# Designs tried in a protein design chat: VH-VL binders against Probable carboxypeptidase X1 (CPXM1). Part 8

Target 1, 162 residues: Probable carboxypeptidase X1 (CPXM1), of Homo sapiens (Human) (q96sm3r113to274)
Amino acid sequence: TGCPPLGLESLRVSDSRLEASSSQSFGLGPHRGRLNIQSGLEDGDLYDGAWCAEEQDADPWFQVDAGHPTRFSGVITQGRNSVWRYDWVTSYKVQFSNDSRTWWGSRNHSSGMDAVFPANSDPETPVLNLLPEPQVARFIRLLPQTWLQGGAPCLRAEILAC

## First folded at step 5 (VH-VL)

Design q2 (framework fv_nivolumab)
Fold by ESMFold2-Fast, scan of step 5:
Structure q2 (fold): chain C 162 residues (1-162), chain A 120 residues (1-120), chain B 107 residues (1-107)
Amino acid sequence: as target 1 above (162 residues)
Amino acid sequence: QVQLVESGGGVVQPGRSLRLDCKASGFTFSRYAMHWVRQAPGKGLEWVAVIWYDGSNKYYADSVKGRFTISRDNSKNTLFLQMNSLRAEDTAVYYCARVGYRYGYYFDYWGQGTLVTVSS
Amino acid sequence: EIVLTQSPATLSLSPGERATLSCRASQSVSSYLAWYQQKPGQAPRLLIYDASNRATGIPARFSGSGSGTDFTLTISSLEPEDFAVYYCQQYSNWPFTFGQGTKVEIK
């Protein structure tokens, strides 16, 4: 029933602990995938407000290293905060690992299959998904399954963990 | 196929006003920031103004700030440039242009332009 | 403001020859540089963005290179339709600025 935020939004989780399968550009890299991060304040600021996978990335993922075994209980996502376009993920799966090499998925306990979480429908509104069964692991990955038609898989996130 | 069509250009006297329209088609207009770029006869390109995808923020070149107003109507796929207090130095072909796919203020699609001549 | 200087101002060549166009920035623009082609009476057309990425529909004979302050646009073998004015543009810093253009003309 809800652990506190792990620290993507607060910067308690450093940029070096965020990884992704790919990024469209440096300004849309995994370090930009933090809940409530905003597109650049000044006209010359080229950083956008999201992580976005490359167009050719068929299996995109966004990864957080908690640094030690951590009980993951939920995920909050937003879409892309941008001055020139909007994008958002509409559904995703969640995976866990202790070594960033071997992964296991969050499951729907009634079906036994991988849980698919419905996500965002606009760029700004946070959507919370509580995990059906909290997992203890060092790493957590979000795997976009669907996103805005004609758009790109982009997200901002926070992880609930204790 | 992306298409941008400007209209509203013409000959006006110094100190008068003129409004330019740009009709967009072939893409989801409401997803993209839009720009106005101008080119004086025989000269190079000069950026004029930008408006964000939702109309919330607008920026202008110093040469036009306080005189020009950029606006958009996403329901009509139309971009506008209201030009007030026109000067001879504003004489140029005005292009509407779409922001590139990634972040950055390069212009991936341009209209054919509309000529504005400010002459007494 | 960042000033972009293009050289040469005019390049006189024959079809089939290689064209090399330079764009120099007064300070680093990283890789945030685009190239445009403009033919008389027409709007500019995007050729290259992020210094080296070819835009959709642009022929393989066009290539871009460089980073920081020194950039090059290369046309490996000029075709009749390539005789035009070429502009570089930076989007690294505000305000956005263009070079003065290089005219590629038939010898």
Scores: ipSAE 0.007, ipTM 0.541, lowest interface PAE 9.0, mean pLDDT 87

Design q6 (framework fv_nivolumab)
Fold by ESMFold2-Fast, scan of step 5:
Structure q6 (fold): chain C 162 residues (1-162), chain A 120 residues (1-120), chain B 107 residues (1-107)
Amino acid sequence: as target 1 above (162 residues)
Amino acid sequence: QVQLVESGGGVVQPGRSLRLDCKASGFTFSRYAMHWVRQAPGKGLEWVAVIWYDGSNKYYADSVKGRFTISRDNSKNTLFLQMNSLRAEDTAVYYCARLGYKYGYYFDYWGQGTLVTVSS
Amino acid sequence: EIVLTQSPATLSLSPGERATLSCRASQSVSSYLAWYQQKPGQAPRLLIYDASNRATGIPARFSGSGSGTDFTLTISSLEPEDFAVYYCQQYSNWPFTFGQGTKVEIK
């Protein structure tokens, strides 16, 4: 059977276990990259519903620390939920690590090259990608490859793991 | 290239109405929240109104609340400001401004502005 | 709403001199502060965002600093084209507000 959600949406995975290569602002930091998180609506709420990388970040990544060796089987992504604008990632790669320093990628079995997963085409609809071969590791990274033209790499995510 | 072009300004009597248009080009208009910002002659900048990317929510400065209505037509790449019950203190250059896709919560592009003069 | 107070109202300086402009917020805006330049007859132009990041195409002589309630825009060596009005803007709290502006003029 498939693996359940790791806990980004449920907050079982704490903010301290989410990291990113960069973020546009505090309100778009990695702690905002949780599936179904919503933007603020009033009373000074200027935080948005997504993680978004800085414009100068040539190699953006969003990282989850599962805390212990974990079998990663899939990834769910959404675009940015915002009162101001929308953005979404259209494709990404996945990497794994046991120490957050040495990384290996999810690969396409047919070509032997890094797998590139097609992602979102709107801000809200979740897109599930099952990994071709589940991997046991402590850390998982999502590496945006393409995103909405003229926009920014922004996402919300959940990880399927057991 | 990103362009915002305002139109509809002119001279109008107090108590009358006027509509401003802002035509956008060079980007996907339906993706961005849009703002109106005004500047009275010789004075500073004052934010007027915002509309979300899909038109679902709107906010106004207290000075114009109940008199001005912001709207948009994403199929025409056009932002509107309907100004009712105009007062002398509404005299200003009105700018259309876009929320920056790289910068988040600040205005990365501004139109050239259109002058509204409320005078008897 | 958060009030932004800019000082001084006017800076009278010569080309080549350093300009230091202040923006003070009535309550903390963290780092959510932008700076704009406006020349006579023109629309404002974004210079700095998130207190210290230069916008694309903005010369290196412009720099921003500060956090919380106290912010500074510095122009290290004034060029003729830098004589303009400068505005700060906060986006920490709704509604968004601007300072009243600082005019940098030729002595």
Scores: ipSAE 0.013, ipTM 0.551, lowest interface PAE 8.0, mean pLDDT 87

Design q7 (framework fv_nivolumab)
Fold by ESMFold2-Fast, scan of step 5:
Structure q7 (fold): chain C 162 residues (1-162), chain A 120 residues (1-120), chain B 107 residues (1-107)
Amino acid sequence: as target 1 above (162 residues)
Amino acid sequence: QVQLVESGGGVVQPGRSLRLDCKASGFTFSRYAMHWVRQAPGKGLEWVAVIWYDGSYKYYADSVKGRFTISRDNSKNTLFLQMNSLRAEDTAVYYCARVGYSYGYYFDYWGQGTLVTVSS
Amino acid sequence: EIVLTQSPATLSLSPGERATLSCRASQSVSSYLAWYQQKPGQAPRLLIYDASNRATGIPARFSGSGSGTDFTLTISSLEPEDFAVYYCQQYSNWPFTFGQGTKVEIK
């Protein structure tokens, strides 16, 4: 059974609870990794609609702090909403932690290895992945594994949790 | 390799019109916003206009607003600038330029430029 | 609009010397500042973006620093091909604006 959105899209989860391994620029930081967020539309807007890791980041991750033990049941992702280009993550892994230092992964039941979730194939269409087994933890990380050839690992996300 | 080649410049009288073309090659043109930047003889650089990757939004410098129209044809990898009601102060070398790769509205590749001279 | 002021207007130096060019913004542009090199009769060439990142193919002697309102482009040891005009450009706010340029000329 799924849980409701945690609050990335609704802003219930504050910017201070979002973190990432790296960001290409401030306007592509983790605070921009919210489902349905849009690129800037006004004079002076230099922010884009996604979190994007730096080109040199070989092991990118996007992290959400739920603030307390929370039952994570699913992840929704989109690609980058942009006025000058598009990028999207094509697969990712999910990790959980209670202290942001010790991590465990979502597992594939048939193999017992880390689950790899197929993700996006365009910038805008949301893709839902239900976790094979919901996990109780304070932190959740998304770890892009593959992304658009010639592009960057960029995503917008929502977490299903209760 | 990335190439941008401008054409269409020349000498025109005040009040007349001129169209500039910029042919792109060596990258996926339809993924990038494109700009026009100009430089008057012996002067600095002035941003003129931008068009989004899909053509949906266009923005102009106040000095050209209402007179210039930016457009693109992604099937032909070509950017256009339609210049109407030309004035002496529009005399400049016009460059087409590509937005930076995912890093903001800096210009990572420029064409060679085409000279527009508005003279009576 | 944001005004960028470059100083000095002209630097007269010899090959092998260090060049330091300044760009000051009328209000904060964070790190959203680029540097370009332009030689006579040629289009500008991107050198630095996001204040300090070297563009592809740009020699290590070029470096950028600064944030907010004060930015510096440094050429650690001038080569003959480095004598050119240098422009800073901000992309923090619309419209995009350029500095007036600093000419680096041979003494």
Scores: ipSAE 0.006, ipTM 0.544, lowest interface PAE 10.6, mean pLDDT 88

Design u11 (from u4 with heavy chain H101D G102S G106K; framework fv_tarlatamab_arm2)
Fold by ESMFold2-Fast, scan of step 5:
Structure u11 (fold): chain C 162 residues (1-162), chain A 122 residues (1-122), chain B 109 residues (1-109)
Amino acid sequence: as target 1 above (162 residues)
Amino acid sequence: EVQLVESGGGLVQPGGSLKLSCAASGFTFSKYAMNWVRQAPGKGLEWVARIRSKADSYATYYADSVKDRFTISRDDSKNTAYLQMNNLKTEDTAVYYCTRDSYRYKYYFDYWGQGTLVTVSS
Amino acid sequence: QTVVTQEPSLTVSPGGTVTLTCGSSTGAVTSGYYPNWVQQKPGQAPRGLIGDTSNKHSGTPARFSGSLLGGKAALTLSGVQPEDEAEYYCLLYYGGAWVFGGGTKLTVL
């Protein structure tokens, strides 16, 4: 806590610094995974209010490149803003990297196991998760573990960092 | 006139394979997602598989009951969708229907084929 | 497992009005579920009636209408005809996949 938003919502973090394991369409790509982004239409593709992984993606992840070593302290998530359907992530894990190749997970200090963060239960209400131990790294990944049954892993996010 | 015509059904033994075809005409096939829906004798409709258009990267979806055994595909140059069924079980016995859903997230099951019967029996 | 629930059976008199409903185990049904209604008569292929909550297929008679009612999708028949005796299925959209309801057998007596 005490670290400000990194800049997904404010657009301080550019689209080129957002990546994902997969996307259902361009309009549901990682650049749409910004906190409070809203549904819309452009160029005949649905620019909807979330990043959404493909259903066939068994190992979905959403990645942010902070551009330099950064102290990550928390994550805020929302579900999908859509006039079409309901989708939201109900739990996720967090990973960090300095080179986007070697990753380490946020861990529960008492158990030593990967921390699993409970996330959303509706499309709009932001849910804050403070990391058990803030980590210094260049990259952060959110890894959806569970999501609305019959839906897809979709989220909007903001990262708390300094 | 929109038409969907299924073919490829027949009698097959448990563990066997069968490939169904759905030939489409009267609309711009490449812009629609295509679905396979089945109905076991005396039972209700069950959605089986879906393949989206090129605009959605040909994404595929399957019912849990058929995952890893069935593969949906399409050939837009032939206006045809396919369902490859492997490792068939007696519970896969059903009439298989082909139906479209509307492009661009305006999903409707507005046109259906007449169905093709698949019987899995020893 | 996600379950879509319909009334198993309903009876209506010719000329009467009847409403069929479609509920989801995941919560209240909204337009975001893309409620769709399909009619099937004995020995026939299914026929699309209504998609996207209330949008009628071009061949659907005027007496059929779709709506949302009490947290469920609804199909209303006003001025029911004997030929409307059939099984009616709803289906709801869940992030790429469709799930059918168990069907409602409508008897016109």
Scores: ipSAE 0.000, ipTM 0.466, lowest interface PAE 16.1, mean pLDDT 86

Design u12 (from u4 with heavy chain G102P G106T; framework fv_tarlatamab_arm2)
Fold by ESMFold2-Fast, scan of step 5:
Structure u12 (fold): chain C 162 residues (1-162), chain A 122 residues (1-122), chain B 109 residues (1-109)
Amino acid sequence: as target 1 above (162 residues)
Amino acid sequence: EVQLVESGGGLVQPGGSLKLSCAASGFTFSKYAMNWVRQAPGKGLEWVARIRSKADSYATYYADSVKDRFTISRDDSKNTAYLQMNNLKTEDTAVYYCTRHPYRYTYYFDYWGQGTLVTVSS
Amino acid sequence: QTVVTQEPSLTVSPGGTVTLTCGSSTGAVTSGYYPNWVQQKPGQAPRGLIGDTSNKHSGTPARFSGSLLGGKAALTLSGVQPEDEAEYYCLLYYGGAWVFGGGTKLTVL
């Protein structure tokens, strides 16, 4: 079940196909949630290397529109690339949709309950999670469940799909 | 005050190579994505290649017509972007323009160079 | 495969109003396509007019405006001047790649 990257890192997936429940600022919006994206470079650059949900967002999600029915097989995540602070998601759930209105979750094969994927423990090391059962859908959402204590849910991601 | 100056164009035979340069001044070059756009004689504009800033790991993108033949690069210490063109075809004959767009907030092609002519002919 | 479509030519009288449109083969044009408009006069390099749908470059005359209209990007000139006679190109963003429209030749008669 080796599917190639969908195209968040390569920018094959456009900014218009990335959405989120909230963002701390434009510079931490969903378009910044791409694998290996880097923090801003110079004075006045108020963007950073991740998507980060608003502090008060109780149910954050990061969404990718693949544009057509697509077989999703895996997710790669990193934490926030920043010279200012540490933030990373430590676990997340995955949901799928064909219409962006009705969602179903990735499930653990044995229990039938929503799968909870252990994620990052540092800002840079990519963590791959293969989905227990690849799903065909147009949309995929990552739903941070836990993150660095005292921090915010921030991530960079790539999706494996074919 | 913002200036983009292209150079390196000229006459080359089919199958040959050329390297174009775009020298930037009057702005913080490292903050901007750099693009190459070409225009064949009497034809419209065609986007060729883009290189993002260091903030986006210098990610590169190419039009299908030039993939595997052209390589875009940049040297932020010299405020210069480059386009290495290999295996040139007669249909690559065009004026090549360098243009920028901000990496953040708004994507817009505000400033353009004057262009450099590349002629691919026997 | 992706095609960006513009009117090939439009004519307007001095002082008149004209709207140029820019459509995509992939569907309705939204702000997520970051529509850009550039002007090119004969023998000259292109110059940026409008980016990100409606964001004017500081050198762009007040008579130019950008918008979304009927599922397309639109460039409107109000009170057209003779010097506005030029080729106008739109540019749309497709996740890393930019695609130009074929251009609209605006004639001011």
Scores: ipSAE 0.000, ipTM 0.471, lowest interface PAE 16.0, mean pLDDT 86

Design u2 (from ta with heavy chain S31K A55Y N56D; framework fv_tarlatamab_arm2)
Fold by ESMFold2-Fast, scan of step 5:
Structure u2 (fold): chain C 162 residues (1-162), chain A 122 residues (1-122), chain B 109 residues (1-109)
Amino acid sequence: as target 1 above (162 residues)
Amino acid sequence: EVQLVESGGGLVQPGGSLKLSCAASGFTFSKYAMNWVRQAPGKGLEWVARIRSKYDSYATYYADSVKDRFTISRDDSKNTAYLQMNNLKTEDTAVYYCTRHGYRYGYYFDYWGQGTLVTVSS
Amino acid sequence: QTVVTQEPSLTVSPGGTVTLTCGSSTGAVTSGYYPNWVQQKPGQAPRGLIGDTSNKHSGTPARFSGSLLGGKAALTLSGVQPEDEAEYYCLLYYGGAWVFGGGTKLTVL
């Protein structure tokens, strides 16, 4: 019961619909957290292929505003695309909201505890996680829980929604 | 514990040459682009030159005011950046600072050295 | 000849709020200019505050924030302290070159 991509990779979801708790730089901001986005390679390029939270950010999150109530069914993640550094999220939680103020988490069917999704182990290979129970909400957040030791919480994402 | 220490400043006559050094410690120097910025006495900051990291083939950039007279370089094995200054003019009199910025991190101009004074006078 | 323009001087009372702006002769300042903010106190070396539009460097006090306002880069200080009296410079990126503004002398009184 998979829904199609919401539109992070295709740019159907505009940059203004993407937000994060923090970013290391504009070139690693939430607008760079799109599936398959690539690092700059030209003289003067000051951007990379990922959203990366600031090092001091204790509670990092990456947020997508679907603009209206939307049925979220899955999440695809990649690590950072870069010519000089490795960074990727190894696990994350998912939260939903109708107003970006009150949040509820995706839950594990058996335990009733927050679901923790295993994520990436390299920078490029997409990892799909289907939500245990699809949720209808306007906003979805990804909350990195663990990431590459010695690295930073960086990701590229796509959301499956209808 | 990031440190940048400039050296090599001094008094030179117009038309002379001087080589500045910037010794870096406390970070992975080879991953950072390095800049030289100067400040004439009682005036504002002026960007002078930049050298990118090995990932950008050590590409160099210069302000028009110093182009063809100054050469920026680096030695990653010594964690040191250099500014070779030739055909010096009185207008080049300034405190010269080195500063770093990350390849793609946005740590642009975050840490600066204490500066080294270059005086071009007869 | 590209020019980056800042207010020459601004005054604010302790505990007050002040916004410094940074404009470009080439048009509206966007995030693509990678606006940077640097603080320099009298007789001291410069210190980086904002490394990219709104991204604060490690050690930058919480009272400082960066943004884009009305086609210019902006640095806002909320709850100004006496030690914030300094010269503030902005830098904008022009495809390989960095250009400093003329600086803003902030007086806290």
Scores: ipSAE 0.006, ipTM 0.504, lowest interface PAE 10.4, mean pLDDT 87

Design u3 (from ta with heavy chain S31R A55L N56D; framework fv_tarlatamab_arm2)
Fold by ESMFold2-Fast, scan of step 5:
Structure u3 (fold): chain C 162 residues (1-162), chain A 122 residues (1-122), chain B 109 residues (1-109)
Amino acid sequence: as target 1 above (162 residues)
Amino acid sequence: EVQLVESGGGLVQPGGSLKLSCAASGFTFSRYAMNWVRQAPGKGLEWVARIRSKLDSYATYYADSVKDRFTISRDDSKNTAYLQMNNLKTEDTAVYYCTRHGYRYGYYFDYWGQGTLVTVSS
Amino acid sequence: QTVVTQEPSLTVSPGGTVTLTCGSSTGAVTSGYYPNWVQQKPGQAPRGLIGDTSNKHSGTPARFSGSLLGGKAALTLSGVQPEDEAEYYCLLYYGGAWVFGGGTKLTVL
């Protein structure tokens, strides 16, 4: 039991369904935030293996549009796959919306505050976080809270949904 | 914050050797590719060599003008990059700068050191 | 022999707008060449301004912008200040090797 992958890794979710608050470059845009996506091998390649927010972005977020009401049950994240540098998100929050304007957060039942999910500690190992309460919504956002010291908020993701 | 300090420059005769050092601080050195760039007196900038991080097995690249004579290397435990220069020619006379690939993707050459002067003459 | 070409010199009045260009002997410059722009003032070390065509280094003033224009990389200064008088170098990436342009001497008069 549980929900299957929504389709970021499999490309069932198209690039047009992925958005972010900002990106460092086109090659680190939201379309690159797919689980297991790979970096180019040369320093001159136009793309890297992650979505990365801009340095000046005070409130970074990575957004997935499921296209219709969807039961979100979990999130899998990885850090940046790169031949140039290390970057990974170490914690994040999750938000949901039906209209991409009104958002509500996943909450910790004991504290009543927004749930903060511990995330990655290396670029490659997937970390699964099951949501405390699965939510039905059209949109899901991941909001990096902390990341590698001296690095940038970068991630690859998959969403578990049905 | 970010600082690069070159050293090891000096006067050397044609055919001689010299090793330059670039001491880095204020960032996670081991994650960044490092470059050497030179500037002959009254002339423009010329890229010399690059060494990538451990993620790409410390791959090295050289300008044709220095290939087979210069060797770039690094010691991540000392946050230092090196340029070993052999069979020096008068054309190698220049200020040698150390510079990193940038903090964000594609920001090459974002921070530079002050440079160290190498003079090759008899 | 790959050659990267820049205007040797340009003059602009304070508060004016000027665009410097960077061309390649191999053909039209695209983002795949990772155009970079570096500023050097007399007697000083170079400093990075723009990477990956249009990405500003964190210390680069808002008046500087990078782009692709007419098959060349371009650096535009809008509202030029006297302190912007300097040499500007572009560099392009050729599959592992970087090649600098000859530099543009910008005079703010």
Scores: ipSAE 0.000, ipTM 0.491, lowest interface PAE 14.1, mean pLDDT 87

Design u8 (from u2 with light chain Y33H K56E Y93S G95S W98R; framework fv_tarlatamab_arm2)
Fold by ESMFold2-Fast, scan of step 5:
Structure u8 (fold): chain C 162 residues (1-162), chain A 122 residues (1-122), chain B 109 residues (1-109)
Amino acid sequence: as target 1 above (162 residues)
Amino acid sequence: EVQLVESGGGLVQPGGSLKLSCAASGFTFSKYAMNWVRQAPGKGLEWVARIRSKYDSYATYYADSVKDRFTISRDDSKNTAYLQMNNLKTEDTAVYYCTRHGYRYGYYFDYWGQGTLVTVSS
Amino acid sequence: QTVVTQEPSLTVSPGGTVTLTCGSSTGAVTSGHYPNWVQQKPGQAPRGLIGDTSNEHSGTPARFSGSLLGGKAALTLSGVQPEDEAEYYCLLSYSGARVFGGGTKLTVL
């Protein structure tokens, strides 16, 4: 049937392959942007269940390095899992690259403009978006476009790839 | 018993400087974010500044009305938060409260100090 | 800049029910704004009542409850006591900033 998960949730994709435009803190860094990752519960826990960009980051992005040319077919997102607060991305765009410097976007066939994927409306329910046309590239980026008002762009993700 | 005690208030001339202290006890200070909130005589509450814990790299945030004039800081070894106030204006006259960020990110201002009065006048 | 609006004053009889609201100039208030409520009596420091929309702080009497109502945050007092006469402030979170409402003076008579 479709391409399998790349390995953000399973940890098959190592922390060193995840990068972001910014993060609020180490505990909300790109290594925390894995599908189904959970927040800490104790006073000494220094981490939460999502990647979150700085609130002032005007162009946030979350990046995955697949390590080699890979066929990207879909994206699954969740909001932030937290005992602290609610945050979730409500829409995002997707970009691809072979060298992490030159990027091209997933496009809507009808308009020819960048595709904008509707995302989450609560912190936990996974939302799957299949790419209109699967792309072969080494890198994939998710670019939050809108998110919960008064909050920050935060997400957990998995990538479908083969 | 959680306690916050503010000090350092007083009378100062416009354009002057003043440094407030907030001494904390009864909890593990280094794990909590700290806030300063002020209240002008006969008026409402106004949030001034916040400093996060060491686990969030001591990130600081300021109200637009005080940005570039006030600096919030902390010394975890002394269980104390500070507010350095520079270029004071008559509009800065208020009781300044120190308040703790609650144990959850969305729990703001669960415990408050008694306040310290700052009067800016010529 | 965001302005947070509350009813300036409300009156309720002892044992009655009253709801205070907290609105924003920038749009509907949601759970993502982490509405907080604090109480202040004359000559006293403020005291936390409700955090994160509906979560009670330590020592908050059971008669106080927080919710979202019609695009605003709400604080409801059921079975009001004379000791509840006070100023009530709401607080909303925006882009790293915290914004207090103007306060509601609750008179119990």
Scores: ipSAE 0.007, ipTM 0.474, lowest interface PAE 11.6, mean pLDDT 86

